# Ledger of designs, part 188: VH-VL binders against Cytochrome c oxidase assembly factor 8 (COA8)

Target 1, 167 residues: Cytochrome c oxidase assembly factor 8 (COA8), of Homo sapiens (Human) (q96il0)
Amino acid sequence: APERGAERRDTAPSGVSRFCPPRKSCHDWIGPPDKYSNLRPVHFYIPENESPLEQKLRKLRQETQEWNQQFWANQNLTFSKEKEEFIHSRLKTKGLGLRTESGQKATLNAEEMADFYKEFLSKNFQKHMYYNRDWYKRNFAITFFMGKVALERIWNKLKQKQKKRSN
Short names: E, the ipSAE of ESMFold2; O, the ipSAE of OpenDDE; V2, 0.75 times the mean of E and O plus 0.25 times the DockQ between their complexes.

## First folded at step 17 (VH-VL)

Design mi18 (from mh2 with light chain G30A; framework fv_ebronucimab; at its last look DockQ between E and O 0.53; V2 from the best seeds 0.67)
Fold by ESMFold2, look of step 17:
Structure mi18 (fold): chain C 167 residues (1-167), chain A 124 residues (1-124), chain B 111 residues (1-111)
Amino acid sequence: as target 1 above (167 residues)
Amino acid sequence: EVQLVESGGGLVQPGRSLRLSCAASGFTFSSYTMNWVRQAPGKGLEWVSGISSSGSRTSYADSVQGRFTISRDNGKNSLYLQMNSLRAEDTALYFCAKETPFDYLWGTYAFDIWGQGTMVTVSS
Amino acid sequence: QSELTQPRSVSGSPGQSVTISCTGSSSNIAKGYDVHWYQQHPGKAPKLLISGNSNRPSGVPDRFSGSKSGNTASLTISGLQAEDEADYYCQSYDSRLSGYVFGTGTDVTVL
């Protein structure tokens, strides 16, 4: 698939409130942020003449996007749940209710919440370290397959040039 | 132990529906593309449908497109196949199968873990 | 078009080498898609034998080997043993169908 810099259509950077990819686009598309992961998905173009190697690259990119989306969706969910549990625990030790007099959820000030953020980061340090390692491994593999695809396209172009001379 | 267990098969009349389930254990279910493959009695294997690791991408064989719906619940480690408008030709043993992880050198995907299958018989 | 072609059966004596062919079309094997091989004993689920044309997964005996050339893939069983009596299926991807395709299956008999 072509890169966005040379592509026929690109997603505009601002003002987009809802986006649906075209049914017959010749470009990859960046969609709106996912509700749970807050990541913008890429909607991949599948050319009719896609080679098996090009398909391997596309599948790797698609799987990497899904892996990344699932990681951050789960992390955001865990963060939200543990944040609420921390707030409820600290409110209980202070003898306060879970709701203010107006009916809104009670919360802690920024100083008090700093303890939560420290604890969350420390607790998840190893998970984030393995995520970063796997992120780099996946991006190295993507680059490796992009190189393979580039070589394949060069060889196909050279073969077509030889064939035209013989015809 | 890595395991896939299918269920929900049975005898049904043509035009009726069944929902197959596949329970996964012993591996991180949400990390893998999953597939349904069927085998009619005395016949070979036929791919039916596939679903990506998150469930966001699905694919179907032409013979079932529009009648079958693949889905997954990663929270329950479960894969599903909703089979509507069943025909006699859908009679088969239905397997669920796990794809291998992406091979960073060769880019190979194959079906490395299979369930035992659940029998679907569509007959008057 | 929805199947890869395999011989219906192949037989050999213990210790012999047998080869199972798998022939495709321009939308699958000839296009360059990988071929995988599965072994299925009667009443059992298929088991992966060869992935990516020639790679043996852990636990598969080294007497099983695979290759691919042009529109044909081959599974070779060298040193045939009684336990190798089973059905064998090849598998590839088909770009016209946008999906996986299996071979017709080969029944291997050990004489």
Scores: ipSAE 0.669, ipTM 0.872, lowest interface PAE 1.2, mean pLDDT 85
Fold by OpenDDE, look of step 17:
Formats: C-alpha cells, sequence, structure tokens
Structure mi18 (fold): chain C 167 residues (1-167), chain A 124 residues (1-124), chain B 111 residues (1-111)
C-alpha cells in the first residue's frame, strides 16, 4: 500500500516581512504590505524614557497588529485555497480542463464566482463576527490607553513648567 | 486541559549547544506571548527570553543575549529555545511560561501557565 | 541581572498574618510597572497568585492580597495555613533591562 504522503499543511510561513526601519529613527515606520495578510506592518518607536503606560499602549498596539496580521494571513490563505478548489471542482463538473486551448488558466464566469463568494462569506460569517467584536474591543482599549497617555503627558508638562517657574 | 510540557534538557559540556522544546495544549497557542524562565538549583527565578504571538518580536536577558535564540512554530503549538555557547552558569531548570491575556483595563502581563520544567546541566 | 529585593525568609504560626516585601528601583517598581506574585512549592512550577499589584486570579484563596506603594510591593497572607509553606517571588518589568525581573524569593515557613 503506497504510503500516502502526509500533505504538508502549508502553514503560512510566519515570515512577517521584517521591515527594519533605520536605527536612528525617532518615529513609527510603516512597512510595505505583507504578502500574506496584505496589511502594512507598523514598526513602533520606543522612546528612551518610555513610561509604563506608554509601554502598555505600545504593547497593546503591537499585539493587536500581530493579531490582525495572523487573522488576515490565515483568512487569505483559506480563501485562496477554497477558491482554487471551487474553480477546479466546477471545471471538472463542466468537463473542462484546467487550461484553455491557448494554455491559459481556465476561469469561471462572474456569476459562478458570485456563488463562491456568497458561500464563502456564509461559511465564514461567524468567524468574521468574532473578529469584528474583538477588533472593536482592542481598538477601544487602544483608544482608552491613548487617552491615559495623553493625560500623563499633559500632567508631566505642567509639572515641568511649575518647576521652571519656581527656580 | 491547559498544559505546557518542556523537553530537550540534559547534560552538556561547556561551549556546546542544546535545543529546548515546549509543547502547548488546551489553549490557542498562537494568540499568546511565550517566555522562558529558568531556575538554577537552590536559586530564584530568572527571566531568560520572550517571543510575541506571531514570533515577530523577541527579547532576551543580558545574560543570554547573543547566545540564545527563542522561536516558535504556531502550526505545531511549539516553543523553542536554541542555546549556544553554553556555560556552567546556564545550569538550571528551564520553564516555559505563557503570558496572561491582555487586561484591557490595566494592561498587565503576568505568567499564568507554567510547564514542569526541563533540567539543563552544563558541566565539564 | 538586577533583582527585586525580598526578605530571605518569613515565618508565622497557623492563623497568623505574614507580609512579604518586594523592593525595586527607579527602573521598575518605582517607575510604575506592575508587580506580580508567584507561589512555588518544592519540586513544582511557580503558580500565579497576584496579577497587577492586587488582582487575584480565580482559584487563589482570598487570604492572599497584594499592594504597592512607592518602590515597594507587598504580599500579605492572612490566616496562614500549613499548605502556604512555599517560596514566594515577586515579578515586574525593568526598563533598563528591557525585560522581566524577579525578586530574590522568600521562603515562608509555618511554625
Amino acid sequence: as target 1 above (167 residues)
Amino acid sequence: EVQLVESGGGLVQPGRSLRLSCAASGFTFSSYTMNWVRQAPGKGLEWVSGISSSGSRTSYADSVQGRFTISRDNGKNSLYLQMNSLRAEDTALYFCAKETPFDYLWGTYAFDIWGQGTMVTVSS
Amino acid sequence: QSELTQPRSVSGSPGQSVTISCTGSSSNIAKGYDVHWYQQHPGKAPKLLISGNSNRPSGVPDRFSGSKSGNTASLTISGLQAEDEADYYCQSYDSRLSGYVFGTGTDVTVL
């Protein structure tokens, strides 16, 4: 009995494009779109005197970014795989080959593809609902911490001004 | 059940290399930052290294910087620690530790799940 | 590596209250980083007792409480029981190390 080769589940290589900004940058950098997620990664600057609150905010933003990257990378891979399977199955059902007479990849018409998109969205509806829920929770938290950091910075500036007036 | 299981420990000579593994189960491994913490015999806890959920960010203690490499395979629910140029001072029980979920109110990060540890002994 | 300072040992009788201190520096506790507490029995992995200075995870008895003031965090064990005999570690983040830091550990003995 021929050993069925274990289909290497192509796990999306965790190759997040290691966009490395210049070492001397004092700003956040936006990288090119990731090849899997199509999301642009942000490299967050770390100030020398980062406060604990600023650190928490930065960490939350970074984790949220990684969460988004992973979600969409996996979603896009799943989508691409299922789309290809759908196309192949439909072509086979039609008695058509995977390639046209001209050697081009055979494609389905827009109406047939609309059925795929509808089915895909329906199948993934719950997943998208959970994603959206978590997306809002994370962004609300980020906004909340941004507010706290802003207040902290204002307070620190006021203290510095008072100290300069007293000297 | 949520579990972390370390492996790969053993007796090695100074200057040699060793690779530790940690197998995770019972939780969504890819969603959490993972860490290595070690404890020398009869000593306290020492943080060694951390890796973000995607593996895009890594951090190291100064004591292991440039010698150790933390990595993960989310498809295998596995955490790794490649230890190169081992020293006698690296002799310890090595724990795999999971960070808590982000607290959206307080933004606190602690280690809520620990493995049993794997013993690394570096001796001539 | 910079460690948070804890007393080497603390002892108490059953039913008494004991307090373990954890003293940091301007780069960790005094800077405002949170402190976490762990319990470790002999031959066992550490267990999280307190998260974020005072938050108690589910399954941790209410006799354990955490506080923080200035550069010092404290773990209080009220109504000390025989099962509380263990090593206790505080943990925080250190900005100079860009990493986590543990306390020196405290051996709690029940007399």
Scores: ipSAE 0.775, ipTM 0.919, lowest interface PAE 0.7, mean pLDDT 91
ESMFold2 (binder alone), look of step 17: mean pLDDT 91; pTM 0.940

Design mi19 (from mh2 with heavy chain T108E; framework fv_ebronucimab; at its last look DockQ between E and O 0.39; V2 from the best seeds 0.55)
Fold by OpenDDE, look of step 17:
Structure mi19 (fold): chain C 167 residues (1-167), chain A 124 residues (1-124), chain B 111 residues (1-111)
Amino acid sequence: as target 1 above (167 residues)
Amino acid sequence: EVQLVESGGGLVQPGRSLRLSCAASGFTFSSYTMNWVRQAPGKGLEWVSGISSSGSRTSYADSVQGRFTISRDNGKNSLYLQMNSLRAEDTALYFCAKETPFDYLWGEYAFDIWGQGTMVTVSS
Amino acid sequence: QSELTQPRSVSGSPGQSVTISCTGSSSNIGKGYDVHWYQQHPGKAPKLLISGNSNRPSGVPDRFSGSKSGNTASLTISGLQAEDEADYYCQSYDSRLSGYVFGTGTDVTVL
């Protein structure tokens, strides 16, 4: 009995593009789009005197970014795989080869591909709903913490001004 | 059941290397920051290293910086700790620990799930 | 490595209340980082008791409570039971170390 080769589940290599900003930068940096997720990674600046609240905000933003990167990397991989399988299946059903007479990769027409997109979206509808729900929760939390950090910074500036007036 | 199982511990000589593994089950491993915490015999807990959910960010205690490397394979639900240039002071029970989900109100990061640990003994 | 300071041991009779202190510095507890508490029985892994200074995870009895003031956090065990005999550790984050820090640990004995 031929050993069924364990299909190596091509897990998207966690090759997050190690965009390294210049060491002397005091700002957040945006990297090029990731090859798997197509999302641009943000390198968050860490201030020397980062407050616990600022740290929480930064961590939440970083975790949310990683969550997004993973989701879309996996989604794009799944999409690409299923798309290829669909094309191959349809070509086979039509009695067509995977390559044209000119040696080009055989493709399906726009109508046939529309069926694939509809099916894919239908199949992944629940997954996208959960993603959207979680996306809103995360962004709401981020916005909330941004507000708290803003208030903290204002308060700290006011205290510093009062101390300078008293001296 | 949510579980972490450490392995790879043993007796090693100073200057040698050892690789620890932690197998995760019962939760979405790829969604959580993971950590290594150690406990020397009859001593307290010491944080060793942490790795973000994607593995893109790593952190180390000063005591292990430059010698230890934390990594993960989300496809295998596995956490690793490569320990190089081992010292007698590295003798400890090594725990794999999962961070809590981010609290959207408070932003808390505690360790809610622990393995039973794997013992590393560094002796001549 | 910078550790949070705990009393070495605390003892009490069944039904009494005991308090464990965890003293940090301006780089950890005093900076405003949250404090977490763990219980560890002999030969067992640590168990999370309190998260975020005062929050109890599900399954943790209400006799455990946490508080924080200034550079010091406290764990109070009310109605001490025989099963509460264990080591207790506080944990926080330290900005100077850019990492997590644990307390020195407290042995709680039930007399």
Scores: ipSAE 0.597, ipTM 0.830, lowest interface PAE 0.9, mean pLDDT 89
Fold by ESMFold2, look of step 17:
Structure mi19 (fold): chain C 167 residues (1-167), chain A 124 residues (1-124), chain B 111 residues (1-111)
Amino acid sequence: as target 1 above (167 residues)
Amino acid sequence: EVQLVESGGGLVQPGRSLRLSCAASGFTFSSYTMNWVRQAPGKGLEWVSGISSSGSRTSYADSVQGRFTISRDNGKNSLYLQMNSLRAEDTALYFCAKETPFDYLWGEYAFDIWGQGTMVTVSS
Amino acid sequence: QSELTQPRSVSGSPGQSVTISCTGSSSNIGKGYDVHWYQQHPGKAPKLLISGNSNRPSGVPDRFSGSKSGNTASLTISGLQAEDEADYYCQSYDSRLSGYVFGTGTDVTVL
């Protein structure tokens, strides 16, 4: 019945989210964008009366959020790393340093950078295709289980209404 | 091939600490919830602790809450159990177990891959 | 109080059927949580045998079947074989404990 109080006090890993909802909130929360993934996490309420089906739905939503956050955090880091490597390689080919004479990071113009963006998209096309497929599969499953939960709640209201009429 | 290998068990005195490790290979470790399950000599299975795929959600059996800390490092494909204030009743073979992925129709969560276990003995 | 209750042992001759019960409470099986079954041979790790009350993972013979009704789940081994001699554990989730619970375990002996 009670929420997992001890894990909320001591167990959050670093780097997952800066936001921490109130300990005994009765509603889901949408937190600020994560530094690495740039996605807004949902912080889920665990009701005392949660049914097994409601728990399945909540766990699926939590798992999907964690999967999505991890994917985009990794993609953002890969993009930044490959962008810097591309710029460094092209500057070396031109015989230029990594810094301007003012100490600022040397860059490429928009035409030169277009080659990077095209290459990055091409290299990561299959990965993003599988991500999109899995994203839609997960969201379809979430919708399906939301329907199951709705039906369960209607059934429970009918049983409660039947009990009330018997009094 | 899919494999879980536990390590870090040993003989310790009551009140001391141990840290167990579980190395995962052959699957995308960061995609799955992981659990620790223990089995005292000649006894049955007892769930100890679980941790979500990112590590952001943890849970513990009442018998170990406040003393044990589950963690994971997805960059190293590793699961950990920090066991503090060990007691004689913590003596057991400790298994690392992977949860199945969510089944889209039934929502099943079972432990489909288990390690061999690492033995922890708490004795004077 | 916190465990699922199983018979300590059952036995049968090769080719016979045996059934292992797993009885819980209103905070676990009786609340509607799934039951899973594991087989454990001596000195080995548990192996998933039945998931989601009745589903057989790939590689599990169809002589193993599971069911659930009310507070009780059942594992049936039809056509008992010598290799089925092992310990069997049921597992569910308990809302009061906020965690997984295992059964007390059943030693299956093939005569």
Scores: ipSAE 0.607, ipTM 0.837, lowest interface PAE 1.6, mean pLDDT 85
ESMFold2 (binder alone), look of step 17: mean pLDDT 92; pTM 0.946

Design mi2 (from mh2 with heavy chain T108Y; framework fv_ebronucimab; at its last look DockQ between E and O 0.53; V2 from the best seeds 0.69)
Fold by OpenDDE, look of step 17:
Structure mi2 (fold): chain C 167 residues (1-167), chain A 124 residues (1-124), chain B 111 residues (1-111)
Amino acid sequence: as target 1 above (167 residues)
Amino acid sequence: EVQLVESGGGLVQPGRSLRLSCAASGFTFSSYTMNWVRQAPGKGLEWVSGISSSGSRTSYADSVQGRFTISRDNGKNSLYLQMNSLRAEDTALYFCAKETPFDYLWGYYAFDIWGQGTMVTVSS
Amino acid sequence: QSELTQPRSVSGSPGQSVTISCTGSSSNIGKGYDVHWYQQHPGKAPKLLISGNSNRPSGVPDRFSGSKSGNTASLTISGLQAEDEADYYCQSYDSRLSGYVFGTGTDVTVL
């Protein structure tokens, strides 16, 4: 009995782009697009005197980024897999090989691929709706915390000015 | 049911290595920051290490920095703690702990789910 | 290791109120980081009681309440019951350690 090779489920390696900004950077850095998600990762700067509110904002932004990276990495893998399966299935149904006479990968025409895209979008509609809902929720929260941090910074600047006037 | 189950504890000699595992079930493991917390016999709780949802960010207590490595496999719903250069002071019950969902109003981070722990004893 | 300071033990009679203090420093509670509280029965894992200074998770009785002022957080147990006999830990974040910090723990005894 031939040993059924355990299909190594290619779990998307958590290929977090090891983009390391320069150690002396006082700014957020944007990395190159991730190979799986195609999203550009942001390396968030951590101030030496980070306030608890600034930390909350940073953590929320970081968590949201990781959430987005994971979602799109998985979605792109699923899309690529299903697309390949669709192409193979359609070529087989047509009695065509996976390669052309010239040795190139056989492809479907734009009309046939339109059917795939429609089916894929329909199948993933609910997933995308939940993603969009959560995306807005996270971004509203980020904006809200950005506002709080801005107010905190203004207040701290005003207190420092008052202290300098009293001395 | 939401559950964390630790394993891999045991008796080891000083200077040896041990790998702990934590199996998660009943929740979307890949969406949460995970932590290790330890408790020495008859002592309080001590935070050991944390890892972000994707595993891209890790943090360690000074007591274990450079000796311990936290990692995760989201495909297996598993958290790991590689412990190297073990010391007698590392003798403890090791808990796997999940962070709460981010509170979008207040931004709280607490540990809402805990395992039962796995005992690590470092002795000559 | 900079621990948050708790009383070693607190005792009360059934139906009484007891308060556990958790004192930090300017690098943790005094900096404005949130405080969380955990209950641990003997031989059991810790259970979250209070999150974010005063928020009670679902399933936690209303007799548990949390507060924070300055460098000190407090857990109050009103109407003390026999089942409340346990160890209690506060937890926060410390900016100097760049990590979470727990309190020394308080043993609550019901007399």
Scores: ipSAE 0.808, ipTM 0.937, lowest interface PAE 0.6, mean pLDDT 91
Fold by ESMFold2, look of step 17:
Structure mi2 (fold): chain C 167 residues (1-167), chain A 124 residues (1-124), chain B 111 residues (1-111)
Amino acid sequence: as target 1 above (167 residues)
Amino acid sequence: EVQLVESGGGLVQPGRSLRLSCAASGFTFSSYTMNWVRQAPGKGLEWVSGISSSGSRTSYADSVQGRFTISRDNGKNSLYLQMNSLRAEDTALYFCAKETPFDYLWGYYAFDIWGQGTMVTVSS
Amino acid sequence: QSELTQPRSVSGSPGQSVTISCTGSSSNIGKGYDVHWYQQHPGKAPKLLISGNSNRPSGVPDRFSGSKSGNTASLTISGLQAEDEADYYCQSYDSRLSGYVFGTGTDVTVL
């Protein structure tokens, strides 16, 4: 039976290096992107006669995808929340309102926002280190079980050939 | 302290509904698959339903498929079982149970933490 | 088969060994799915005793051991003690049911 979906295993995300400082603009900032929440989930096909070992691999892949999606969804929410709190705090220190005279949401310049990005990275550094450790552990385990499945399929093919010879 | 506490059981007539809750504490609830297991009075254990760590994948025993709905709220560290169209055969003590993490060498999952259960009685 | 078959009861004297069998079919244990064992004292929740056929979780005495061969798993309690008096359940996965399946349960009595 054919393997379903896969993530690239040679991709090594560096959580802190995935951040990009904003340009001098309120409308084109770049932070830890929601684009990871938009990662296309793999839809796993269940083979007609899935072995217990094949099931273990599929469940590990499914669990890893869920873990990854949950981590980045949570980080994106935390990033957005802390960004808003930072802007609000700095506007309050300046004696400015949360909105401009036109009613639009007030923002900070790129230099001020760079301080936020530094603070966010520093605060979340350990969390991203644990994420990277666990990401590598999971991908190593997936590779290990892919090897076990490959060996099982070879053994099954050889047993099928022995059956044909005896018939 | 690692703990699971079920609630929402009671006496109910056939055809009616109940919703069970399971409150988790002392561990990262969102990291683990959760299950409901029931035990009829004087009988053995019967797996009822399971839900993946994010809630995106669910599974059900044939005896409850289409009548029960498992769900979770990871923000509230809570697991739920909505039980509709209850039958006398659903009378049981209902446990929630946590699965172990994936074993990287052998690839097994087991139910390592159980609640005390909540009793559901379906009778006229 | 929708359940794993266990003997209804087993008994032994303190210090002796007892073995509980758990027999399945080609859609569960016989297909190669792992077997787990749970201990349940009266009025209490089940407790994980053996996972992955033979692994003892932390805090489980080494007098408990498990094995699996073919369609059958076994739990052995060597050096039986009074606190071992309880119900014991095996558990596996069934590909036909697409879900977990428990054994019928075994009542262990210490004489």
Scores: ipSAE 0.665, ipTM 0.866, lowest interface PAE 1.3, mean pLDDT 84
ESMFold2 (binder alone), look of step 17: mean pLDDT 92; pTM 0.944

Design mi20 (from mh2 with light chain G99H; framework fv_ebronucimab; at its last look DockQ between E and O 0.45; V2 from the best seeds 0.67)
Fold by OpenDDE, look of step 17:
Structure mi20 (fold): chain C 167 residues (1-167), chain A 124 residues (1-124), chain B 111 residues (1-111)
Amino acid sequence: as target 1 above (167 residues)
Amino acid sequence: EVQLVESGGGLVQPGRSLRLSCAASGFTFSSYTMNWVRQAPGKGLEWVSGISSSGSRTSYADSVQGRFTISRDNGKNSLYLQMNSLRAEDTALYFCAKETPFDYLWGTYAFDIWGQGTMVTVSS
Amino acid sequence: QSELTQPRSVSGSPGQSVTISCTGSSSNIGKGYDVHWYQQHPGKAPKLLISGNSNRPSGVPDRFSGSKSGNTASLTISGLQAEDEADYYCQSYDSRLSHYVFGTGTDVTVL
């Protein structure tokens, strides 16, 4: 009995681009697009005197970024896999090989691929709806905390000015 | 049921290495920051290490910095702690702990789910 | 490691109220970081009692309440019951250490 090779489920390597900003960076750093998600990661600067509100905001932004990276990495892998399966299936149905006579990868025409895109979008519609809902929820929260941090910073500046006038 | 189950504890000599594992079930493991917390016999709780949901960010207590490595495999719903250069002071019950979902109003982070712990004893 | 300071032990009779203090510094509680509380029975894992200074998770009795003022957080157990005999820990974040910190723990005994 031939040993069924355990299909290594290519778990998307948690290969978040290990782009490390320079240690002396005093600002947020934007990395190159991630190879799986195609999203550019942001490395958030941590100030020495970070307030609790600033920390909460930073954490929320970081978690939201990781959430987005994971979602799109998985979505892109799924898309690529299903696209390849679709192409192979259609070529087989047409009695065509996976390679052209010139040795190039055989492709489908734009009309045939339109059917794939329609089917893929339909199949993933609910997933995208939930993603969009959660995306808006997270971004609303981020904006809210940005407002709180802005107010805190204004208040702290006003207190410092008053203290300087009293001395 | 939401559960965390630690394993890999045991008796080791000083300077040796040990790898702890934590198996998660009953929740979307890949969505949460995970932590290790330890408790020495008859002592209080001590935070050891944390790892973000994707594993891209890690943090360590000063007591274990440079010796311990936290990692995760989201495909296996597993959290790990590689402990190198073990010391007698590392003798403790090690808990795996899940952070709460982010509170969008208050932004609070607590540990809502804990494992039963795995005992690590470092002795000559 | 910097710890939050708790009383070693607190005792009370059934039906009484007891309060556990958790004292920090300007780098943790005094800076405005949230305080969480945990209950730990002997040989068991910690259980979250209070999140974010005063919020009770589902399944936690209303006899447990949290408060915070200045550098000190407090857990109050009203109507003390025999089942409340346990160790209690506060937890916060320290900005100087850039990590979570726990209290020294308080043993609550029911007399």
Scores: ipSAE 0.806, ipTM 0.929, lowest interface PAE 0.7, mean pLDDT 91
Fold by ESMFold2, look of step 17:
Structure mi20 (fold): chain C 167 residues (1-167), chain A 124 residues (1-124), chain B 111 residues (1-111)
Amino acid sequence: as target 1 above (167 residues)
Amino acid sequence: EVQLVESGGGLVQPGRSLRLSCAASGFTFSSYTMNWVRQAPGKGLEWVSGISSSGSRTSYADSVQGRFTISRDNGKNSLYLQMNSLRAEDTALYFCAKETPFDYLWGTYAFDIWGQGTMVTVSS
Amino acid sequence: QSELTQPRSVSGSPGQSVTISCTGSSSNIGKGYDVHWYQQHPGKAPKLLISGNSNRPSGVPDRFSGSKSGNTASLTISGLQAEDEADYYCQSYDSRLSHYVFGTGTDVTVL
């Protein structure tokens, strides 16, 4: 659902755009970046005379978008959680509190944080390799079905022209 | 072991509510569209509701639209059906079903894994 | 009518061939949507038998075959066996309803 109009207060992050889908549309359209995945969702149009092949393509694209959004939302959350856990664990080992005397959130310097980034990349390497494999499979399938749909539409246009010319 | 287990059925009076659950195991639940299908005693299969892999898209049969709500919790590998304003006609064995993986050649979707069903009886 | 129509029952002797029809309309089978078939033994959940009109999943005997033409899909059981006694359902997509539809079901009896 789009963000509703006026009266939205403080509950929305400042970086999230206001967006309201058109009431009527004959085309797919691209929405603003998703808060958790940072991906722009495609909002799919369903034509009145959608063919079975067009429906298969649309379902494939919809499922791929949902899969991709779920993956990156989960990865972003995992990164944030593991980063915070790493910082807290290292501060505890050093005998430091989670906050400075001034009340600021205690943190690690860039050299100390480099250990986290190396560890995170190592832990998640295989997961990202499987994601890339699945991403390529899905994009190949989408391209394949887009080609099939394009040929179907061309054939239908030629058939319609032949009917008009014979009349 | 790939498995779907429904629960939450029972005997209820017309106008009351009931919530069905379906617990999934042995596969990546969040990757698949899920469906509820019902079968009245001595009758055939009737599709009830479906929900996309993320839960962002739902659909309902006309007979249950506005009364039933499908949902899922991918963190708990669980599918739900909230059934409100129950009628005698809703009496059935309710199955949850998983859609097949996308077939990259033919693009087919069928229901390849089914639970055992949970019985809902609506009677006064 | 939004249901796919199947005969109520079909019977055959062991070793014979049996064909179950599934007739739809221009908004489902007649529009070109795929047909799937399910087998349901008494007291059991349905099992996917045929997907995509004619594709047989792993573990389904090759005596089961499917086809589709026009508004009608067919499931054929060649070499009928006692364990084939069950209910059979077809399934398709309906563009007017924008969701799946099942057939009325066929009770296959082995004599």
Scores: ipSAE 0.675, ipTM 0.875, lowest interface PAE 1.2, mean pLDDT 85
ESMFold2 (binder alone), look of step 17: mean pLDDT 91; pTM 0.939

